# Ledger of designs, part 5: VH-VL binders against RNA-binding protein 26 (RBM26)

Target 1, 75 residues: RNA-binding protein 26 (RBM26), of Homo sapiens (Human) (q5t8p6r532to606)
Amino acid sequence: TKLELRKVPPELNNISKLNEHFSRFGTLVNLQVAYNGDPEGALIQFATYEEAKKAISSTEAVLNNRFIKVYWHRE

## First folded at step 1 (VH-VL)

Design s01 (framework fv_siltartoxatug)
Fold by ESMFold2-Fast, scan of step 1:
Structure s01 (fold): chain C 75 residues (1-75), chain A 120 residues (1-120), chain B 107 residues (1-107)
Amino acid sequence: as target 1 above (75 residues)
Amino acid sequence: QVQLQESGAGLVKPSETLSLTCGVAGGSFSGYYLSWIRQPPGKGLEWIGEIYHSGSTSYNPSLKSRVTISVDTSKSQFSLKLSSVTAADTAVYYCARGLDSYEYYGMDVWGQGTLVTVSS
Amino acid sequence: DIQMTQSPSILSASVGDRVTITCRASQSISSWLAWYQQKPGKAPTLVIYKASSLESGVPSRFSGTESGTEFTLTISSLQPDDFATYYCQQYNSYPYTFGQGTKLEIK
């Protein structure tokens, strides 16, 4: 249910902007900016696997930025 | 040495669809974003859109309602269609590639460009 | 859309001169900026990527710098082959946008 973002510009790496984009795919239960000490990292957690899968499968650029990468979070 | 080359009709009538193809030779387009850029005579550069080999596209919002970019991996080609053209669409059209890497290059290889004139 | 503004629009210079062209972004683009050189009748060619990285095969007299939203392209000792129009381009955000161009011409 967890997605990890990398390459998020610091000015876009804030809870409000990321919530606005990712809430379109489902219910967010956790959102962390600057995740794991990376100022360009973020963690996005959805309520369900299907919502997370919908988000990662989207062809739309996150916040209109081609360099933001979306990965499945590995524990 | 990788080469890109544009082809298609150089004259299009107003209200018709502009169709161009970019051929890729001497290399793979896997791992690259493939873009279309245009330049009206005597003016600057305008980005039209890009496609990845998977078929994923991004378009300039000012042109999005009229633009379709597609890729044909079997022919090593990608194509541009721009509908409902007017005289404002008269330009040299370029195709170009950009590397999808962690450090991200700009567009390192460009076609030579093809002039498309919209005239009645 | 992110607007890219270049200055000057026209720059007249002589062989051997040090020239600097500036590009300003209307909002942050990090370092995701490229510089291209275009000669009359030809396609643009990549000179600098990621604000300050020199493209392979480009002479070392070319360099790029960044400071916030302001970017520069410098040619330390101008050669005849360098007279061209130069464009900056941001590739941080869609749509990618170009500056209006700077024409570097012989004085």
Scores: ipSAE 0.007, ipTM 0.703, lowest interface PAE 9.2, mean pLDDT 86

Design s02 (framework fv_siltartoxatug)
Fold by ESMFold2-Fast, scan of step 1:
Structure s02 (fold): chain C 75 residues (1-75), chain A 124 residues (1-124), chain B 107 residues (1-107)
Amino acid sequence: as target 1 above (75 residues)
Amino acid sequence: QVQLQESGAGLVKPSETLSLTCGVAGGSFSDYYLSWIRQPPGKGLEWIGEIYHSGSTSYNPSLKSRVTISVDTSKSQFSLKLSSVTAADTAVYYCARVGEYYDSWTGDYYFDYWGQGTLVTVSS
Amino acid sequence: DIQMTQSPSILSASVGDRVTITCRASQSISSWLAWYQQKPGKAPTLVIYDASSLESGVPSRFSGTESGTEFTLTISSLQPDDFATYYCQQYNSYSYTFGQGTKLEIK
């Protein structure tokens, strides 16, 4: 249920902007900016796998910036 | 295989709007971001902006107030409008394809195919 | 914006020479750099992508290397067809930025 974002510009890497984009796909239960010490990283956790799958399968650029990369979070 | 071709008026008067269209043939129009790049005579390359078939755009901040890029998916073409032109806007204008973005570590974000370019001269 | 600086601006060389062109980024761009070749009156064409990957159809005499924020394009044995202007371009982030170009001319 967890997605990891990379290459988020610092001016876009804030809770409000990321919530605005990702809440369209489902219910967010966790959102961490500057994840893992990366000022351009973020962690997005949805309530369900289906919601996370919708988000990562979207062809729409995150916050209109296609350099922001969305990956499944691997532990 | 994939071909891009620019078209539009080659002469524009100062203060008017420069308007160009790029036709895309071959390949999947809806799978790629499409860019406009310009080159003033004897100078280097400057990225203007890019668009996706959905209409989502990103522009060079130095040009953003004057630039509009639009798509016409039914005709497999995209267009550039640059308002309030001056002599500094005289350049060869290229359209180019930007590599496809996949859910992967590496993305092809370089310009793999370019149009032949069209010279636009801003002169009274 | 990320600034890309190329050196030299003009490089004079002879057929058969080994030449190296450099490009420096003002900040880290990982390996997200391409090199283009532009002949007079023509559109640029892709030579190298991802700093060191050779584009399909480009002769093996072309190679790219990276070290931190410094990138190089090397032509191991110049051919007449190689005299052109070369540009580097970063694609790590918006805005896409190019170096100012290096003109490779006949000595």
Scores: ipSAE 0.014, ipTM 0.732, lowest interface PAE 7.0, mean pLDDT 86

Design s03 (framework fv_siltartoxatug)
Fold by ESMFold2-Fast, scan of step 1:
Structure s03 (fold): chain C 75 residues (1-75), chain A 120 residues (1-120), chain B 107 residues (1-107)
Amino acid sequence: as target 1 above (75 residues)
Amino acid sequence: QVQLQESGAGLVKPSETLSLTCGVAGGSFSGYYLSWIRQPPGKGLEWIGEINHYGSTSYNPSLKSRVTISVDTSKSQFSLKLSSVTAADTAVYYCARDYEGWYYDSFDYWGQGTLVTVSS
Amino acid sequence: DIQMTQSPSILSASVGDRVTITCRASQSISDWLAWYQQKPGKAPTLVIYKASSLESGVPSRFSGTESGTEFTLTISSLQPDDFATYYCQQYDSYPLTFGQGTKLEIK
């Protein structure tokens, strides 16, 4: 259910902006900015796998910035 | 189907502004970034900058102080202005598009290119 | 800026040969790399995107691979139409940058 963002510019890497974008795909249960010590990283966790899959399947640019990359979170 | 075509003056005097337009036919601006890329004779490709349907721009830092890219959605075109030109700006100028999303970003369609010579 | 370095600068080959062109990024770009083919007097055309995805309409003899910051374009059995200059391009971050090009010429 977890997605990891990379290459998020610091001015866009804040909870309210990321919540605004990703809440359109489903219910967010966890949102961490600067994830894993990466100031350009973020972790997005949805309530369900289907919601996370919908988000990553969207080819729409995150916050109108196509260089923000969306990955499945790997532990 | 999708066609990109550059137009504008092929000869520009040193210190003047280079002005080019790219017409987009057969496809929408929506969902795409539109870029200007140049190639000096016998050399490689250099990305100049990009714009989307809503006018959001990004420019190559090496050219940023001289470059303006604008879009006119009513005419289905976007334009490049490069100020204070020198002989080093002599190049074939291309317009190209790529998908706006974080996925499939690559230049799938290019215009045929237009040679701009900077000379007095 | 991310610097893209191609090798060799010139590659001489014969029809039927297997040829490989290399592109190296100065830092990690994941798989955000495209390959273009450019014939004299023509605009570049997309061959490979996302490091290894073949563009629609491009012959299956073209393939791309990635290993860390090193990327390759391979033509398994060179055809006359394949003699051209090839460019790699990263689209991981701004500014978008191209390699200097590899000219594939007839031996």
Scores: ipSAE 0.014, ipTM 0.714, lowest interface PAE 6.8, mean pLDDT 87

Design s04 (framework fv_siltartoxatug)
Fold by ESMFold2-Fast, scan of step 1:
Structure s04 (fold): chain C 75 residues (1-75), chain A 122 residues (1-122), chain B 107 residues (1-107)
Amino acid sequence: as target 1 above (75 residues)
Amino acid sequence: QVQLQESGAGLVKPSETLSLTCGVAGGSFSGYYLSWIRQPPGKGLEWIGEIDHSGSTSYNPSLKSRVTISVDTSKSQFSLKLSSVTAADTAVYYCARGDEYFGWTSDAFDIWGQGTLVTVSS
Amino acid sequence: DIQMTQSPSILSASVGDRVTITCRASQSISSYLAWYQQKPGKAPTLVIYDASSLESGVPSRFSGTESGTEFTLTISSLQPDDFATYYCQQYESYPWTFGQGTKLEIK
């Protein structure tokens, strides 16, 4: 259920903007910016696998920025 | 299984426009960035530019004034035009696929065409 | 532009050797680096992406590591099929740039 973002510009790496973008795919239960010590990283956790899968399968650029990468989070 | 193949004239006269097409077969390239990369004989690789399925482009600043990349989704192809060519533009030209907007595909080029040699001479 | 410097330009080795080639970025590129193999007359093929991830179908003798702006490609036990030119590429920022290549030749 967890997605990890990389290459998020600092200007866009804030809870409000990321919540607005990702909440359209489902219910967010956790959102961390600067995740794991990476100023350009973020963690997005959805309530269900299907919601996370919908988000990662979208071909729409996150916050209209093609350089922001979405990955399945590895524990 | 996606395949890329370059086509176009192998000989271009100085001052003319080099025109190449990359055909995409075997799957959807929507959500990917498609690049042109060249390699002069005996030299290394130089990135020319990229395009996505919607026509959004990014070009190498060193070539930007001469380069146009376009996409034709109805024909499953994208094309390169390089104007005002000189002998320095003689190279093998490759098309390559990179970057999925979302998912595990990196900006690395995982699929390449076989390349086509373009010689600029009179 | 980010400059990628490869070393050595030519490396002579024997089958069974462990070989390492190096790529250095002129500035931080995080882990946004790929390694390609190119045989004479052929297109490059992807070997490693994101600095250390092995591309599907590539033999496990290939590995990549990173330390700051220094990246290495290691082949643990050279096979005849591995003699080729290897290129690194950064994808941290435009324009994408490649190293000048390391030619791995038989000793």
Scores: ipSAE 0.012, ipTM 0.719, lowest interface PAE 8.4, mean pLDDT 86

Design s05 (framework fv_siltartoxatug)
Fold by ESMFold2-Fast, scan of step 1:
Structure s05 (fold): chain C 75 residues (1-75), chain A 121 residues (1-121), chain B 107 residues (1-107)
Amino acid sequence: as target 1 above (75 residues)
Amino acid sequence: QVQLQESGAGLVKPSETLSLTCGVAGGSFSSYYLSWIRQPPGKGLEWIGEIYDSGSTSYNPSLKSRVTISVDTSKSQFSLKLSSVTAADTAVYYCARESLYDWGSGYFDYWGQGTLVTVSS
Amino acid sequence: DIQMTQSPSILSASVGDRVTITCRASQSIDSWLAWYQQKPGKAPTLVIYKASSLESGVPSRFSGTESGTEFTLTISSLQPDDFATYYCQQYNSYPYTFGQGTKLEIK
C-alpha cells in the first residue's frame, strides 16, 4: 500500500501539495516528506493496495512535474 | 490569528438550495484544506466535504449528489451549496480549516462560529 | 464508512476528578484520530490530534492514548471549564467520521 517518491523538488515536497495530488486516487493513511533523510523523497501510504496501484499506474504527472518518480516502496 | 465566519440565509424552503459562504481572515488561506461540517440540533457532527485552493474537492458520499463546494481565492472565501433540501438538513453549519502535520491532514484546528440553517415551509 | 463509537454517552463528575472517555473504531485507523471539546452554543475546539498530541494552548491535564482501535481522552484533574461535550474523529479514511459525543456534566 506504500509508494515512494524520488526527485520531488523541495518547493513541491510538502504534505499539502502531495495530499492534494494523491488523495484523488484514494484514502491516504500516512504521508512523510523528506522520507529516509532524502529532501527530495516522500512516502505515500494508501488505505488499500488497489488505491496505491491506481496512483502508480496513472499517466498524470505528479504535481504537473514529469521528473518526479513513483515507485513501490521496498523495505 | 485565523478567523472563519459563515454567512448565508438562515431559512430555506424544502426542495430549494442551501447556500453558505465562509470568509477566512487573519491567517494563510492558501495551501490549507477547508471543510464544511454540520450538526443537527441536539445531535453529533457530520463532515460534508473539503476543498483546496486549486478547486480540488472531496465530498461525503452520503451527500455527494447534492453538494458543491467552491473557492474564491481573490476574496479569501469558500462556499457550500446543498440542493434539494429537506427538514433533515436543518443543522448548524460550520466551516473549518484542516491542520497539516508532517504525516497527514483531516483534523480541524480552526472553526467558524457556526450558522443555523432551518429548512421549513 | 468507519464507525466511531464513544462511551459513555454521559459522564457525571466533580471538579478535581480524573475522567476518561473512550472511542472505538470499527476498523484500524492507525493513530489518525482527533478529540474536540464543544461547549453549549459554541463551535468545537481541537484538544488532541494524532491520537496523543496535545494541541498548542490546551492545558497539560488533557492527554490521549491509543491501543489498537481503542482510544482514550483523559483529564487528570477536572476543572470547571472542562464541562463540555467531547467528540472523537477519525481522519484515516474518507469520509471523515465522528463519534456520537460524550457529555461531561457536573455531578
Scores: ipSAE 0.006, ipTM 0.628, lowest interface PAE 15.9, mean pLDDT 85

Design s06 (framework fv_siltartoxatug)
Fold by ESMFold2-Fast, scan of step 1:
Order: sequence, then C-alpha cells, then structure tokens
Structure s06 (fold): chain C 75 residues (1-75), chain A 121 residues (1-121), chain B 107 residues (1-107)
Amino acid sequence: as target 1 above (75 residues)
Amino acid sequence: QVQLQESGAGLVKPSETLSLTCGVAGGSFSGYYLSWIRQPPGKGLEWIGEIYHSGSTSYNPSLKSRVTISVDTSKSQFSLKLSSVTAADTAVYYCARGRWYEDSGYLFDYWGQGTLVTVSS
Amino acid sequence: DIQMTQSPSILSASVGDRVTITCRASQSISSWLAWYQQKPGKAPTLVIYKASSLESGVPSRFSGTESGTEFTLTISSLQPDDFATYYCQQYNSYPYTFGQGTKLEIK
C-alpha cells in the first residue's frame, strides 16, 4: 500500500500539495515528506492496495512535474 | 546576480582523474539542480550529470562508470571527478544551474564561463 | 538515448533576413525542448524553453515552433548580435541530449 516518491523538488515536497494530488486516488493513511532523510523523497500510504495501484498506474505527472518518480515502496 | 565559476587543473595526463570544482556566488544553489556539461573543441554539447544539494545524482549512462559529482553546501560549491581520462575527454567543461521553469522542468539558466581541460602526456 | 539532429550545420545569412533552424528528435519528447545561443568564446544562454516559450530578456524576434518531433527556431529579422551557434536540447528524459549545433554566420 506504500508508494515512494523520488526527485520531488523541495518546494513541492509539501504535505498539503502531495495530499491534494494523491487523495484523488483513494484514502491516505500516511504521508511523510523528506522520507528517509531525503529532501526529495516522500512516502505515500493508501488504505488499500487497489488505491495505491491506481496512483502508481496513473500517467498524470505528480504536481505537473514529470521528473517526480513514483515507485512501490520496498520494506 | 548569480555567478558560477569553474576551477581545476587545465592539463591532465591520460589514465589519471580529471577534477573540477564549480563555485556558486551571488545566490543560493539550494533548491536547484547543478550540472556539468562539456564541449570538445569545435564540437557540440554533452551533458555529464547533475546533483541536488541533498547529494542525489543523475549521470549520463555513457560516462556513469567514470563520473562522480559531489556537493559541498558549506563552501557553496560542487565538483566533478572523471576517472581514467583519454584524449577524447579533452573539452571545455561548464558548470550550470538548473532552474524550475513554471511547469516546464529544470533548464540551465546560468552557466560558468567554462574551463578547458586538455588530456595530453 | 534520444538523439537530436539539427539542420543545417552551417547557415549563412545577412542582417535583416528571416532564418529558420530545425531540430528533430528520434522519438517523442512532447514540448520538452529548449534552444540555446552560444557566441564565440562564451557559455551558452537560454533562448527558448518548452518549444515555444521565450526566455526573459530575449528579443521578440526569436520564436519557436513544434510539429510532432520536429522543432524550429526562427529569427524574424536577423541582427548582428544574433550570429552565433544555436543548440537544441531535449529535457523530456535522462540523459539530457543536445543537437550537434547550427552555426549562423555572416554571408
């Protein structure tokens, strides 16, 4: 249910902005900016796998920034 | 006003490591991507790689095995090391700052003046 | 890697001419193309970004267009200050790639 963002410009790595974008795909239960000490990183956790899968499968650029990359979070 | 300035040895022997530093003055590089770009004499431009102030890097795959870019925020500088150089690495080396252009992404808005590095014995 | 091909390699023109330089991408890059101007002995400077957007401080005689994978830079009335080498650059994907350059010289 967890997605990891990389290459998020710090000016866009903001809880409010990321919540606005990702909440369109489902219910967010956790959102961490600067994840793992990376100012360009973020962790997005959805309530369900299906919601996370919708988000990662979207062709829409995150916050209209094509350099932001979305990956499945590895634990 | 933002100024970028390259520095380092202008002559490097084949098989040695090319080392350059870019100093940034007149403005912050925090929040910007910092790139190295080179231009062999009489030829076009080749992007080498970029770094963010966090230390996150992206390298041109053709050079990745030989390139290291690092950043020193306390000195307002970032550096390039290119190992195992040959005559083909002779070029003017530029540092450049990538600025966010609205929704367009990062483009090089400021460049250093360039420094010629010759690889010769 | 995306290959950028410019034509012509050398363009000879006179002050007052309308000149057009072309750049082709080997695959789709949407509008993620920039044009840079490089004067002899100087670093490049940004002229156009996002295919057709004019950089601040650049004269309005410069314009860019796109059609699929073909991009053009046009100077509507060439001035002495415009004689330079022009490079296109795609920034759709890593690695960033440049065209080989077009040298605009006095006829």
Scores: ipSAE 0.006, ipTM 0.674, lowest interface PAE 10.4, mean pLDDT 85

Design s07 (framework fv_siltartoxatug)
Fold by ESMFold2-Fast, scan of step 1:
Structure s07 (fold): chain C 75 residues (1-75), chain A 122 residues (1-122), chain B 107 residues (1-107)
Amino acid sequence: as target 1 above (75 residues)
Amino acid sequence: QVQLQESGAGLVKPSETLSLTCGVAGGSFSDYYLSWIRQPPGKGLEWIGEINHRGSTSYNPSLKSRVTISVDTSKSQFSLKLSSVTAADTAVYYCARGSQRWYDEGYYFDYWGQGTLVTVSS
Amino acid sequence: DIQMTQSPSILSASVGDRVTITCRASQSISSYLAWYQQKPGKAPTLVIYDASSLESGVPSRFSGTESGTEFTLTISSLQPDDFATYYCQQYNSYPLTFGQGTKLEIK
């Protein structure tokens, strides 16, 4: 259910902007900016796997920035 | 084989709008970003902007107030409009495809059109 | 904007020479750098991507290296077909930016 973002520009790496984008795919239960000490990292957690899968499968750029990368979170 | 081809008027008067279209043949049109890049005679390359199949755009801030890029998915083409042109806009205009889908971490241009010279002259 | 500066602007060399051109980024771009070759009257073609990865079909005499914000393109044994203008390009952030170009010409 967890997705990890990399290369989020600092000016876009804020809770409001990321919530605006990712809430379109489902219910967010956790949203952390600057995740794991990375100022360009973020963690997005959806309520269900299906919602997370919709988000990662989207062909639309996150916040209109195609350099932002979306991965399945690996512990 | 992926092929990109620019088309449009090669002569534009100062203050008018430059209009170009890029046709994309072969390969996937979806899931890639498509860019416009220009090169004034004897000078280097300047990125103008990009668009995807859903119409999401990003523009070079230096040109943003004058640039509009649009996409026509049914015709597998995308277009550039640059308003209020001056002699400084005289350049060869290229369309180019990003090499990979955004999630594949490839952002370089692996396919380019042949380029079309646009001269801004009275 | 990230400024990409190439050196030299013009490089004169002979067939068989080992040549190196440099590209410096004004800030960190990780390894998100490509090198293109452009011959007169033609569109650029991709040579190196991700700083050091050789594009399919490009001869193995071409190689790229990186050290911080400094990137190099090396041709180990220059061939006649290699005389062209070379451009570096960063794709770490918007706007995408190119170096000013290095013209590799016959000595």
Scores: ipSAE 0.019, ipTM 0.747, lowest interface PAE 7.5, mean pLDDT 87

Design s08 (framework fv_siltartoxatug)
Fold by ESMFold2-Fast, scan of step 1:
Structure s08 (fold): chain C 75 residues (1-75), chain A 121 residues (1-121), chain B 107 residues (1-107)
Amino acid sequence: as target 1 above (75 residues)
Amino acid sequence: QVQLQESGAGLVKPSETLSLTCGVAGGSFSGYYLSWIRQPPGKGLEWIGEIYHSGRTSYNPSLKSRVTISVDTSKSQFSLKLSSVTAADTAVYYCARTKYDYWESGSFDYWGQGTLVTVSS
Amino acid sequence: DIQMTQSPSILSASVGDRVTITCRASQSISDWLAWYQQKPGKAPTLVIYKASSLESGVPSRFSGTESGTEFTLTISSLQPDDFATYYCQQYNSYSYTFGQGTKLEIK
């Protein structure tokens, strides 16, 4: 259910901005900016696998920035 | 086959606005990013900015205050305006498109032939 | 911005030689690197993308490799048509940046 973002510009790595984008795909149960000490990292957790899959499968660039990379989070 | 072609005035006076248009033929430009790249005579390549068919843009920070890129989907073309030009803006200007659709890549698989713009009084 | 540095700036070689051009990124760019060939008076053409993927229509004598932040373009048996200036470009992040170029010239 967890997605990890990489290459988020620090000025866009903001809870409010990321929540507005990702909440369109489902219910967010956790959102961490600067995840794992990376100022360009973020963690996005959805309530369900299907919501996370919908988000990662979207062709829309996150916050209109196609260089923001979305990955399945590795534990 | 995809073809890109630049057009516009080849001579611009200092302090004026440089204006170029790129026509895209032979393939859809919807779903691709379209860029302007320049090369001063005898020097290397500098990326200026890009646009998506929706009108969303990204610009090189060093040029951002002077650059506007716009798109006309009905004519399959996009345009560059660079304001307040100086002799340092003299270059061959290329339009180019990215290799993959917008979510993946910034490599340029198709380029226009380039157009020389000279900034001179 | 990510700085791209190419070496050498000028490379003299003969037809049939194996030549290697290097490009170094100032920070990690994963495999988001392209190589272009530019002949005098012409637009650049894409040779390699994603560090090691050969562009369609490009001869198999061209290859790319990646090792950390260092990338190479190799031409296994140089042909007359290969004398040109080569540029690397990162596309890991905005803004896109190019190396300063390597001019491959006849020895």
Scores: ipSAE 0.008, ipTM 0.675, lowest interface PAE 9.2, mean pLDDT 87

Design s09 (framework fv_siltartoxatug)
Fold by ESMFold2-Fast, scan of step 1:
Structure s09 (fold): chain C 75 residues (1-75), chain A 121 residues (1-121), chain B 107 residues (1-107)
Amino acid sequence: as target 1 above (75 residues)
Amino acid sequence: QVQLQESGAGLVKPSETLSLTCGVAGGSFSDYYLSWIRQPPGKGLEWIGEIYDSGSTSYNPSLKSRVTISVDTSKSQFSLKLSSVTAADTAVYYCARGYEYDSSWDYFDYWGQGTLVTVSS
Amino acid sequence: DIQMTQSPSILSASVGDRVTITCRASQSISSWLAWYQQKPGKAPTLVIYDASSLESGVPSRFSGTESGTEFTLTISSLQPDDFATYYCQQYNSYPYTFGQGTKLEIK
């Protein structure tokens, strides 16, 4: 259920902006900025796998920035 | 088989606007980023800007005040206008397709053959 | 802007040689780097993408490696068709930037 973001510009890497974008796909259980010590990283956790799948499959650029990459988080 | 091809005037006078069109044939036009890249004679490559089929653009800051890229999806074409040209704008101009799979990879898998534009009075 | 610096600017070599061209980024670009080959009068063609992935149809003698901000393109056994100018390009962020090019010429 977890997605990891990379290449998030610092000015966009804040809870409010990321929540606004990702809450459109489903219910967020957890959202961490600067994840794993990466100032351009973030962790997005959805309530369900289907919601996370919908987010990662979206053709819409995250926060209108196509350099932001969305990956499945490996546990 | 995807083919990109540039067209437009090869000679432009100083202070005028350089205008080029890139036709895309043999493949899907949608879901790709389309770029203009130039190369002055004997020099290296410089990225000018890109456009998506939605009309969304990004430009090299060094050229942003003079560049307009537009798309015509009905003709499978995209175009470059560069205003207020000088001799420094003399170059071979290429159009190229940016590969979008996995959302953020902008290496260029297909290039047009290039067209030489000379800025001269 | 991210500056890409290639070395050497000119490389003279013979058919059968192992040659290595280097590209250095002024800041971290992860693996977001491509290598292009350009022959005189022709458009560039893609050789390597994502620092080390070989483009379909490109001979296996070409390979790419990365170490931090340093990237290399290696041709293990140089062939006549390989004499060309090679450019690296970063696609980590706007604006995309290219190295100045390395001209591989006959010794």
Scores: ipSAE 0.005, ipTM 0.665, lowest interface PAE 11.4, mean pLDDT 85

Design s10 (framework fv_siltartoxatug)
Fold by ESMFold2-Fast, scan of step 1:
Structure s10 (fold): chain C 75 residues (1-75), chain A 121 residues (1-121), chain B 107 residues (1-107)
Amino acid sequence: as target 1 above (75 residues)
Amino acid sequence: QVQLQESGAGLVKPSETLSLTCGVAGGSFSGYYLSWIRQPPGKGLEWIGEIDHSGSTSYNPSLKSRVTISVDTSKSQFSLKLSSVTAADTAVYYCARGDYWTEYSDYFDYWGQGTLVTVSS
Amino acid sequence: DIQMTQSPSILSASVGDRVTITCRASQSISEWLAWYQQKPGKAPTLVIYKASSLESGVPSRFSGTESGTEFTLTISSLQPDDFATYYCQQYDSYSYTFGQGTKLEIK
């Protein structure tokens, strides 16, 4: 259920902006900006795997920025 | 299975426009960036530019004034036009795919076979 | 543009050797680096992505490492099929840039 974002410009790495984009795909249960000490990182957690899968499968650029990368969160 | 294949004239006169097409089979344009990359004989690789299914492009600044990349989704093709060519544009031209919505997205996982374009009078 | 510099330009080796080639970025690119293998007359093929991730179908003798702006590609026991030119590519930002290549040839 967890997705990790990388290469988020600091000016866009904002809870409100990321929630606005990712809430379109489902219910967010956790959202952390500057995740893991990375000012360009974020953690997005959805309530269900299906919602997370919908978000990562979207071809729409996150916040209109193609350099923002969406990954499955790994250990 | 994804296959990319370049086509177009192999000989172009100086000052004319180089025109190539890449056919894409076995995959969707959605979720992918499609790039042109070139390699002069005996030299290294140079990225030219990329396009997505909606026609959004990014170009190498050193070539931007001469390059146009376009996409034709109905034919599963994308194309390169490079204007005002000189002998320095003689190279093998490759088309290649990058998947922007998976875990690793801006490297090139599939390449066409390449097509040699010689600029000569 | 980010400059990618490979060392050495030519590496002579024998089958069974452990070989390492290096790629250095002119600035930080995190782990956003790929390695490609190119055999004469053929298109490049992906070997490693995200600095250390092995592409599906690539033999396990290939590995990549990252240390700051220095990246390495190692072949643990060189096979005849491995003699080729290897290129690194950064994909941290536009423009994507490649190293100049390392030609791995038979000693």
Scores: ipSAE 0.007, ipTM 0.667, lowest interface PAE 9.3, mean pLDDT 85

